# VH-VL binders against Rho GTPase-activating protein 7 (ROPGAP7), part 23

Target 1, 201 residues: Rho GTPase-activating protein 7 (ROPGAP7), of Arabidopsis thaliana (Mouse-ear cress) (q8rwq4r167to367)
Amino acid sequence: LALEDIDGSPSFLEKALQFIEKYGTKIEGILRQSADVEEVERRVQEYEQGKTEFTFDEDPHVVGDCIKHVLRELPSSPVSASCCTALLEAYRIESKEARISSLRSAIAETFPEPNRRLLQRILKMMHTISSHSHENRMNPNAVAACMAPLLLRPLLAGECDLEDDFDGGEDNSAQLLAAANAANNAQAIITVLLEDYGSIF
Key: E = the ipSAE of ESMFold2; O = the ipSAE of OpenDDE; V2 = 0.75 times the mean of E and O plus 0.25 times the DockQ between their complexes.

## First folded at step 14 (VH-VL; framework fv_lecanemab)

Design t3 (from g15 with light chain S28R; at its last look DockQ between E and O 0.87; V2 from the best seeds 0.00; counts 0 for: pae E 2.6 > 2)
Fold by ESMFold2, look of step 14:
Structure t3 (fold): chain C 201 residues (1-201), chain A 123 residues (1-123), chain B 112 residues (1-112)
Amino acid sequence: as target 1 above (201 residues)
Amino acid sequence: EVQLVESGGGLVQPGGSLRLSCSASGFTFSDYGMHWVRQAPGKGLEWVAYISSSGSTIYYGDTVKGRFTISRDNAKNSLFLQMSSLRAEDTAVYYCARGEWFGELYDYYMDVWGQGTTVTVSS
Amino acid sequence: DVVMTQSPLSLPVTPGAPASISCRSSQRLLHDNGYNYLEWYLQKPGQSPKLLIYLGSNRASGVPDRFSGSGSGTDFTLRISRVEAEDVGIYYCMQALQWPYTFGPGTKLEIK
């Protein structure tokens, strides 16, 4: 599982998530401001070579990008294509209370347990950050914008069963609209999961 | 009228110090992050420093880190740049600029600039 | 740090003609959230810089529609469809993706 090493100890990802939960809450623009790519790569390499603890004085933007690096490198998305489809179907429900109930059910019934645990763990970090938006300026919508493409990769890749106006056109306008809709849907789904985190999880 | 006015520039010898000020009016200063940007004579723009609205988040450009200190006094609508260990290459016009944070835009662009104050570092 | 370059560095233009300025970054400016964190500023002679374009392609308030920004990733373009005398000045691109923020070297647009 992405959260534990072979011996059951916390993985790089889990340690980075803990760091952001502890030290990222007061950092303006956390998850939006990027770190230098070479610094992130060096920090990942340092971990692989034995520096297995994050210290309080490390740059939170570097640690945040380490989280994103690990999520990009996962062999499969935290949320699979079928799970993305289930979330999108539940999200399309117009009634807010029915939508929340359907999202909860989709996660409980459709997701394999390891994937549900991973999603919930990452959303916990995101919820913690967005709960401090008065200081860090990262409300649920902003955090979702930054993270949803990494969590719902199949939706952004067009691998979900989407019922939209895009019916096989390959012109730039149709492709741009389909990409914009997918990105908006991914952000909106994650925003609801964050705003109603306690009710859904 | 939204306005920023820099002051405190002047002639100083290498190794010396100066304190620049930027006075803000026409908007709620404590809601905005602030930048310093400089321009050497005949050269391009160089970003110098940023301070968040509360003062809790501060960043510097590589060429000034360790020598310059950005600060603000929200009660006085004032932004400051304390410059020390000045070098000839610090000779420039220094601008203060208002950074905006828009929720859906997620950008810190500089929408209002002052007129600049000139710092000359020369023997 | 992200290195920004611009081409051309000097751009003499006949009034009424189109103009195009290129900006390139040493790292991708496309964020995971889908935005390109690239800005364009204009500094007219004797004036402070002014924002023209943010997020790669959005015109700032009061900027005429003859200005447009395009591009993604590491390659960006500012276009002026019909250059006017008031457009004379130095055009800078700047990245706002990561600290420290960095400007390009500037492109001086002149009427020839």
Scores: ipSAE 0.525, ipTM 0.817, lowest interface PAE 2.6, mean pLDDT 88
Fold by OpenDDE, look of step 14:
Structure t3 (fold): chain C 201 residues (1-201), chain A 123 residues (1-123), chain B 112 residues (1-112)
Amino acid sequence: as target 1 above (201 residues)
Amino acid sequence: EVQLVESGGGLVQPGGSLRLSCSASGFTFSDYGMHWVRQAPGKGLEWVAYISSSGSTIYYGDTVKGRFTISRDNAKNSLFLQMSSLRAEDTAVYYCARGEWFGELYDYYMDVWGQGTTVTVSS
Amino acid sequence: DVVMTQSPLSLPVTPGAPASISCRSSQRLLHDNGYNYLEWYLQKPGQSPKLLIYLGSNRASGVPDRFSGSGSGTDFTLRISRVEAEDVGIYYCMQALQWPYTFGPGTKLEIK
């Protein structure tokens, strides 16, 4: 639903993704470098006002942040808590082949179709960016660091049963550590999905 | 030893042009993005320009956009700033700085600075 | 552009006393990746600037542990636990979240 409008035409998000795939691959720090918030807001407004095509002369960082904006504004996380848990479990498998198989299964079996489609589409863009890391210096890890928090919200929010939950008491330090671990896991999961994108999708 | 040395500063009239150079040594120059930062007399620091390691990505401060050109020659371990249409407000010490790339987080903090070269724009 | 402010602009300190400098940004510097792209630089008299802190709280190589960076979003603080004579100079915060990079106006630390 987020990739197509009611009439079946490409959505704002889809058009932005296509733009990044076409013009963002050579931009150093793409998805990492932020644009001015006002410029992003302006561009969103312009789209609503009828400027529905991204042109080659637009700032890739603005368009990238438009993508992030849309993802943040989604009423629900692209990846549900249950799906995050499934991904985490699959990721923890030591054997690479088994892990890939498990990730594939998790995505195929646990994700509703619209969410699966959305995740795959975003990952496709991310994979495309990371494949040009020699030019843009955005390797899979870097891309994952930027996007994982937007995709795996429940994991970062502590809504997933992380076995390694330091049952550490009300100590602020324990909570911070837990949050850091969740963020690291999210990044790691997305990194693997990018590195093995062709085998998983 | 890691070192940056600026040169090319001097006195120039308004509307004139000047080319600054920064010579790098002690590290693999081609692996690093580079910055120009300037400081007017008795004032704070102002970021001027950035160029990526390959030279493919360039950014300018608003005050110098359209007038200054940052470039590099990796074979010569050199960074350049071509300044044109110089104004009195361009009077400053100009520093070149190395942008250290922090892998996963893509942070180019300026960890190495030159001693600076002075540019004076005056009639 | 992101506007950076600092307070105080002048900071007289007694040797051995702690010091604190505040930096504020007009836009949040917290990236989705969870890191704040704020840097602190020190320019000692007659010298070029030197990096002190990057990503809000990480000390650069060779920086003494008496220096610490904290904060998130739009409010940041540089702390010196025990000021030494060698700490005299102008401290600048800088955002590195978006282009153009922008510096604060600087805080001049002096010994009383």
Scores: ipSAE 0.863, ipTM 0.928, lowest interface PAE 0.5, mean pLDDT 94
ESMFold2 (binder alone), look of step 14: mean pLDDT 92; pTM 0.945

Design t4 (from g15 with light chain S28H Q98R; at its last look DockQ between E and O 0.75; V2 from the best seeds 0.00; counts 0 for: pae E 2.5 > 2)
Fold by OpenDDE, look of step 14:
Structure t4 (fold): chain C 201 residues (1-201), chain A 123 residues (1-123), chain B 112 residues (1-112)
Amino acid sequence: as target 1 above (201 residues)
Amino acid sequence: EVQLVESGGGLVQPGGSLRLSCSASGFTFSDYGMHWVRQAPGKGLEWVAYISSSGSTIYYGDTVKGRFTISRDNAKNSLFLQMSSLRAEDTAVYYCARGEWFGELYDYYMDVWGQGTTVTVSS
Amino acid sequence: DVVMTQSPLSLPVTPGAPASISCRSSQHLLHDNGYNYLEWYLQKPGQSPKLLIYLGSNRASGVPDRFSGSGSGTDFTLRISRVEAEDVGIYYCMQALRWPYTFGPGTKLEIK
């Protein structure tokens, strides 16, 4: 639903994704660099006011931040807690072939169709960006670092049962470590999905 | 040893032009984005321009946009700043600095600076 | 543009005493990746600027452990646990999240 409007036309998000795929691939630091907050807000407003097409002269960082904005404003995470758990379990498999197979299965079996579609679509853009890392310096790991927190929100929020949950007593240090681990896992999962995108999707 | 050396500074009249150079040594120049930063006499630091490792991405500060041109020659390990339509307010020490890495390495921001070259714009 | 501010602008310190410099940004500097793209630079008298802290809290190579960076979002602090004579100079914060990059006005640290 996030990719299409009620009339079936491409949504704001879809149009932004298409723009980045077309014009963002050569931009160094795309998705890493942020735009001015006011410019992003202005562009969102302009879209609502009828400027519904992105033109080639627009700032890719603004459009990139529009994507991020939409993802942040979604009422629910693109990837649910249960789906995050499934991805994490699949990721922990040591054999590369088995891991890929398990990730494929997790995505196919645990994701509702709209969420699966959304994830795949965003990952497609991310994969496209990362495939041009020689130009934009955004390798799969870098792209994952930028986008994983927006996609795997429950994992970062501690809503997923991480076996390595240090029974973190009230020690602030333990909580910080847990948060860091969650972030690292999220990035790692998304990195693998990008590196093996063609085998998974 | 990693080193940046600026040159080309001097006295110029308002409206004039000047070309600064920065020579890099001791590292793979073509792997790094590069910055120009300037400092007016007795003032703070001001970011001027950036050019990516390949030269495909360029950014300018608002005060120099349309007047300054950043470029590089990776084969010569050189960074350039062509300045035109110079103004009194452009008077400053100009530093070149090595830029950040994207990706997994976050420890390469403006970690290497030249000694600077002085530009004086005066009638 | 992101406006950077610092306080104080002048900081006289007794040798051996701690020091603290505040930096504020007009827009948040926290990226979704969890990093704050704030840097601290020190310019000693007659020298070029040197990187002290990157990503808000990471010390650059060769920087003594008496220096520490903290903060998130729009408020950041550079701390020196025990000021030494060699720490004299002007300290600048800089945001590196949005183009154009912007510096704070600088804080001049002097020995009393």
Scores: ipSAE 0.889, ipTM 0.934, lowest interface PAE 0.5, mean pLDDT 94
Fold by ESMFold2, look of step 14:
Structure t4 (fold): chain C 201 residues (1-201), chain A 123 residues (1-123), chain B 112 residues (1-112)
Amino acid sequence: as target 1 above (201 residues)
Amino acid sequence: EVQLVESGGGLVQPGGSLRLSCSASGFTFSDYGMHWVRQAPGKGLEWVAYISSSGSTIYYGDTVKGRFTISRDNAKNSLFLQMSSLRAEDTAVYYCARGEWFGELYDYYMDVWGQGTTVTVSS
Amino acid sequence: DVVMTQSPLSLPVTPGAPASISCRSSQHLLHDNGYNYLEWYLQKPGQSPKLLIYLGSNRASGVPDRFSGSGSGTDFTLRISRVEAEDVGIYYCMQALRWPYTFGPGTKLEIK
């Protein structure tokens, strides 16, 4: 699975998540700042060639971009189209307490276990970062803005069809509005999951 | 009025040291990251260093790493640049600048600048 | 490090005419959050730099609407719809995505 190698040991992704939880909390702009593209590629290749541990002196922005690299490279989105639809339906509930309960239920009942574990694990790192926002400036909204497009790809791609959605690309104005709304919805959903992480998971 | 005032510039010999100061007023200094930017005579802007609002995150430009140290004292609303091993190419006007304090979009645009202090390294 | 270039480096303009300044970066400045972390600064003669544009296209407070920023990724443009005498100075782009932050070489705008 994405968090474990075939022998059950922590994967590259799991090790990078642990590094950010330990060393990223005091780094201003963590997950928002990007590293040099070639440096990230080099670090990924170094891992593949045997440098399998992150050391305390590595640049947290490089490690953060390694996490994003792995998420982009996954064969399928961490959250599938049907799971994105379920989250969006639960998120639309107006009452906060009912919304939280519905999000919890959607995750428990709709997600395949590997996808649920992956989402929960990534959100744990994000929650840890956002809990130190006074030092790192990354509150839940900021962390969600940076990560939601990688977690909820089908929502941003327009693959989450709701009961009242219309087909196809209409004019250019309608397509731009739909894309902006999808990005806002993805960020908002992830923000709620972060703010109420303990209640949902 | 939001204001930044640099001081500590002067003439120094190569290999010498200077400490620049930047005094902040009119805003909550501890909420903002701070930059140093320099401009050699007749040349463009060069970013020198950044320090986060808490002081926990620090970055340097490649040309000054290992020779300059940025620091801050939030109780005194003060930003500092300790310069050592100075070279002729360090001759410049040095500006301090306030990084924008910014929620989800966090952008390092420099919205308030000081008037600069001149450092000359010669002879 | 991200290398920033600008063209032209010198731009004489007739008063009232439009002007365009190009900025290119050696690495993409578009973040996963959908924003381009590219800024424009103006340094008027004898003054400190002043922010004009942030996030590629947003005007800073007090900047006239004749200034506009556009572009994405690695190619960005600052446009002035009608140049006025007070617009003279040196225009710099800067990337704010990757440490260390880097400025372009500047474009000197002059009145013909």
Scores: ipSAE 0.536, ipTM 0.818, lowest interface PAE 2.5, mean pLDDT 89
ESMFold2 (binder alone), look of step 14: mean pLDDT 92; pTM 0.947

Design t5 (from g15 with heavy chain S56D, light chain Q98K; at its last look DockQ between E and O 0.69; V2 from the best seeds 0.00; counts 0 for: pae E 4.4 > 2)
Fold by OpenDDE, look of step 14:
Structure t5 (fold): chain C 201 residues (1-201), chain A 123 residues (1-123), chain B 112 residues (1-112)
Amino acid sequence: as target 1 above (201 residues)
Amino acid sequence: EVQLVESGGGLVQPGGSLRLSCSASGFTFSDYGMHWVRQAPGKGLEWVAYISSSGDTIYYGDTVKGRFTISRDNAKNSLFLQMSSLRAEDTAVYYCARGEWFGELYDYYMDVWGQGTTVTVSS
Amino acid sequence: DVVMTQSPLSLPVTPGAPASISCRSSQSLLHDNGYNYLEWYLQKPGQSPKLLIYLGSNRASGVPDRFSGSGSGTDFTLRISRVEAEDVGIYYCMQALKWPYTFGPGTKLEIK
């Protein structure tokens, strides 16, 4: 649904993803470097006004930020709280093979089909970017750091029942630590999904 | 010892051209992005240009775009700034700086600076 | 371009006293990854600039622990717990979120 318009044609998001896969793989700092907010807004508006194709001369950073923009504006997180929890549980498995198997199962069994498709599609782009880390300096960790907060929104929002929830009292320090841990976990999960993409999907 | 040494500064007339060089030593030059930063007399710092380790990615400040060209020769451990159409406002000490790569977050902070070379544009 | 501002522009300090410098950006420097792409540099008299803080709060190698960076979004602070004579110079904040990189105007720290 987020990848296709009502008529079945590729959505703005899909077209942006395709652009990045085609023209963004060699761009240093792709998905990391922020574009001018005004340029991003302008490009979104232009699309709405009928400029529905990305041309090769467009700034990849602007298009990358368009992807991020769309993800932020989704009414619901691409990955639900329950799905985030399942991913986290799978990630905590020590055995690599067992972890991969568990992640595969979690994605297959807990994700609604549209969400699964969306996640997989975005991860595909991310994986493609990370596979060119020699050129673009965006390794799986770096790519994950940029995108994980947009994908695993509930985890960062503290909506996942994490046993290790530091009942951090009203101490600002505890909350900051919890937030940092959540962010680290999100990044770590996405990193594994990228590193073992072919085994999971 | 990690070191950057700028050269090529001097007096030039408005509209003239000048080429600055930065010689790197004590580290693998080809692994690092590089920056030019300048400082007008009695003024603050102004970022001028960036070039990636491979040279494939380049960015310029708006004030120098179209007039300055950043380049590098990794075999010679050298960074260059070709300046053309020089203006009085280009008068400054020009520093080259190494962009240290922080891989997880893609941050190229400038951790090593040269001593600078002075460019004076005057009639 | 992101506009950077600093306050104060001049900061006379008594040796041993704490100091604080504020930096503000025209837009948020907080990335989606949760980090602020703000750097602090010190230029001592007659010297080239030196990196003090990166990513808002991380001290660069060799930087004394009396220096600390804090803040998020558009407001940042550099603190010196106990100012020493060697801390005299001009402090600059710089955003590294997007190109072009932009510096603040600088804060001149002097000893009273």
Scores: ipSAE 0.781, ipTM 0.904, lowest interface PAE 0.6, mean pLDDT 93
Fold by ESMFold2, look of step 14:
Structure t5 (fold): chain C 201 residues (1-201), chain A 123 residues (1-123), chain B 112 residues (1-112)
Amino acid sequence: as target 1 above (201 residues)
Amino acid sequence: EVQLVESGGGLVQPGGSLRLSCSASGFTFSDYGMHWVRQAPGKGLEWVAYISSSGDTIYYGDTVKGRFTISRDNAKNSLFLQMSSLRAEDTAVYYCARGEWFGELYDYYMDVWGQGTTVTVSS
Amino acid sequence: DVVMTQSPLSLPVTPGAPASISCRSSQSLLHDNGYNYLEWYLQKPGQSPKLLIYLGSNRASGVPDRFSGSGSGTDFTLRISRVEAEDVGIYYCMQALKWPYTFGPGTKLEIK
């Protein structure tokens, strides 16, 4: 229920996503530029105290960081470890057309409905932003770099590799390489989902 | 040759107004965000203001909020800083700077600077 | 606002010797994307500032490889492996993560 409050109305997250879709498209560096941490915390608190709507004159970078704040605080990743594994398997397919088809199938077959809804909803906002890259300078790769760590947390934690490609677990160099590969894979997966959003969803 | 040239500096009384200009040449001005940075005599650099390539994103430093207005005219390759309610503390050399965007690096930094124009606020 | 500090504020060096300048930020400059948004600028006597380093460690075009940047989070270092006379000037760090962008106070490098 990340997108709805208990009474069925749009959640803080859903309202923030709507704000970014409407007002964030012309904002240079949206989702990359950070807001002041105290300002974000204050805005979250204001919501709890009754300021439940965003107005057009609010700082889009604050609202973008509110989205990230909510995603970081979810008790579980938007994409579970088993779902990350399925996406990795599909992503490794060499043919582009087969890869897209396999990503679509992985999402349809392995994601619980609430997780699929949440992922698709967040990707819709990201796709909207990246479709206006001529104005905001945030192409699909840039948006994916900023958001993938929040969406694919198990992948960055090393919980969904298909097989162990690295034998030096205690070696700091091997750990850094594994982390860099995981971050690259997370970004690449999300980039493909954005670039082919209509075909996948 | 990529070039930025500031103008419009001068002597002004406290509480007065002044408009600075920055002329750009040698690049597609409308592709870049622009900054103003100032340096008081014998002091360090202070970031003043930013305006995005489209003009839709604007930010100010705390010391100038509500008194300064940044604007641009992309058809004339020009950046402006309208300063009002000037104080002695606003005395500085004012630089304009081009913000370079490296999409693959997701970064925005000031790669080209003008030579500066001097503003003196004195009674 | 993110407060930037530098040490030392004045740095006399012997020609050919290494030099290091420290920069600290009041908040982490490490973005979720894994990059540190910290830049270094040099202002030579009588000149406008010039970019030296971006993203903490990348040299700008035309910057000699004796300049290097390192650090992460809140602590950053600019190193010059062998100081030359042309390196004289004031070195500023700046954070580019959060609006408003903020500079450090500067470090004046001088030849002894």
Scores: ipSAE 0.302, ipTM 0.737, lowest interface PAE 4.4, mean pLDDT 88
ESMFold2 (binder alone), look of step 14: mean pLDDT 92; pTM 0.942

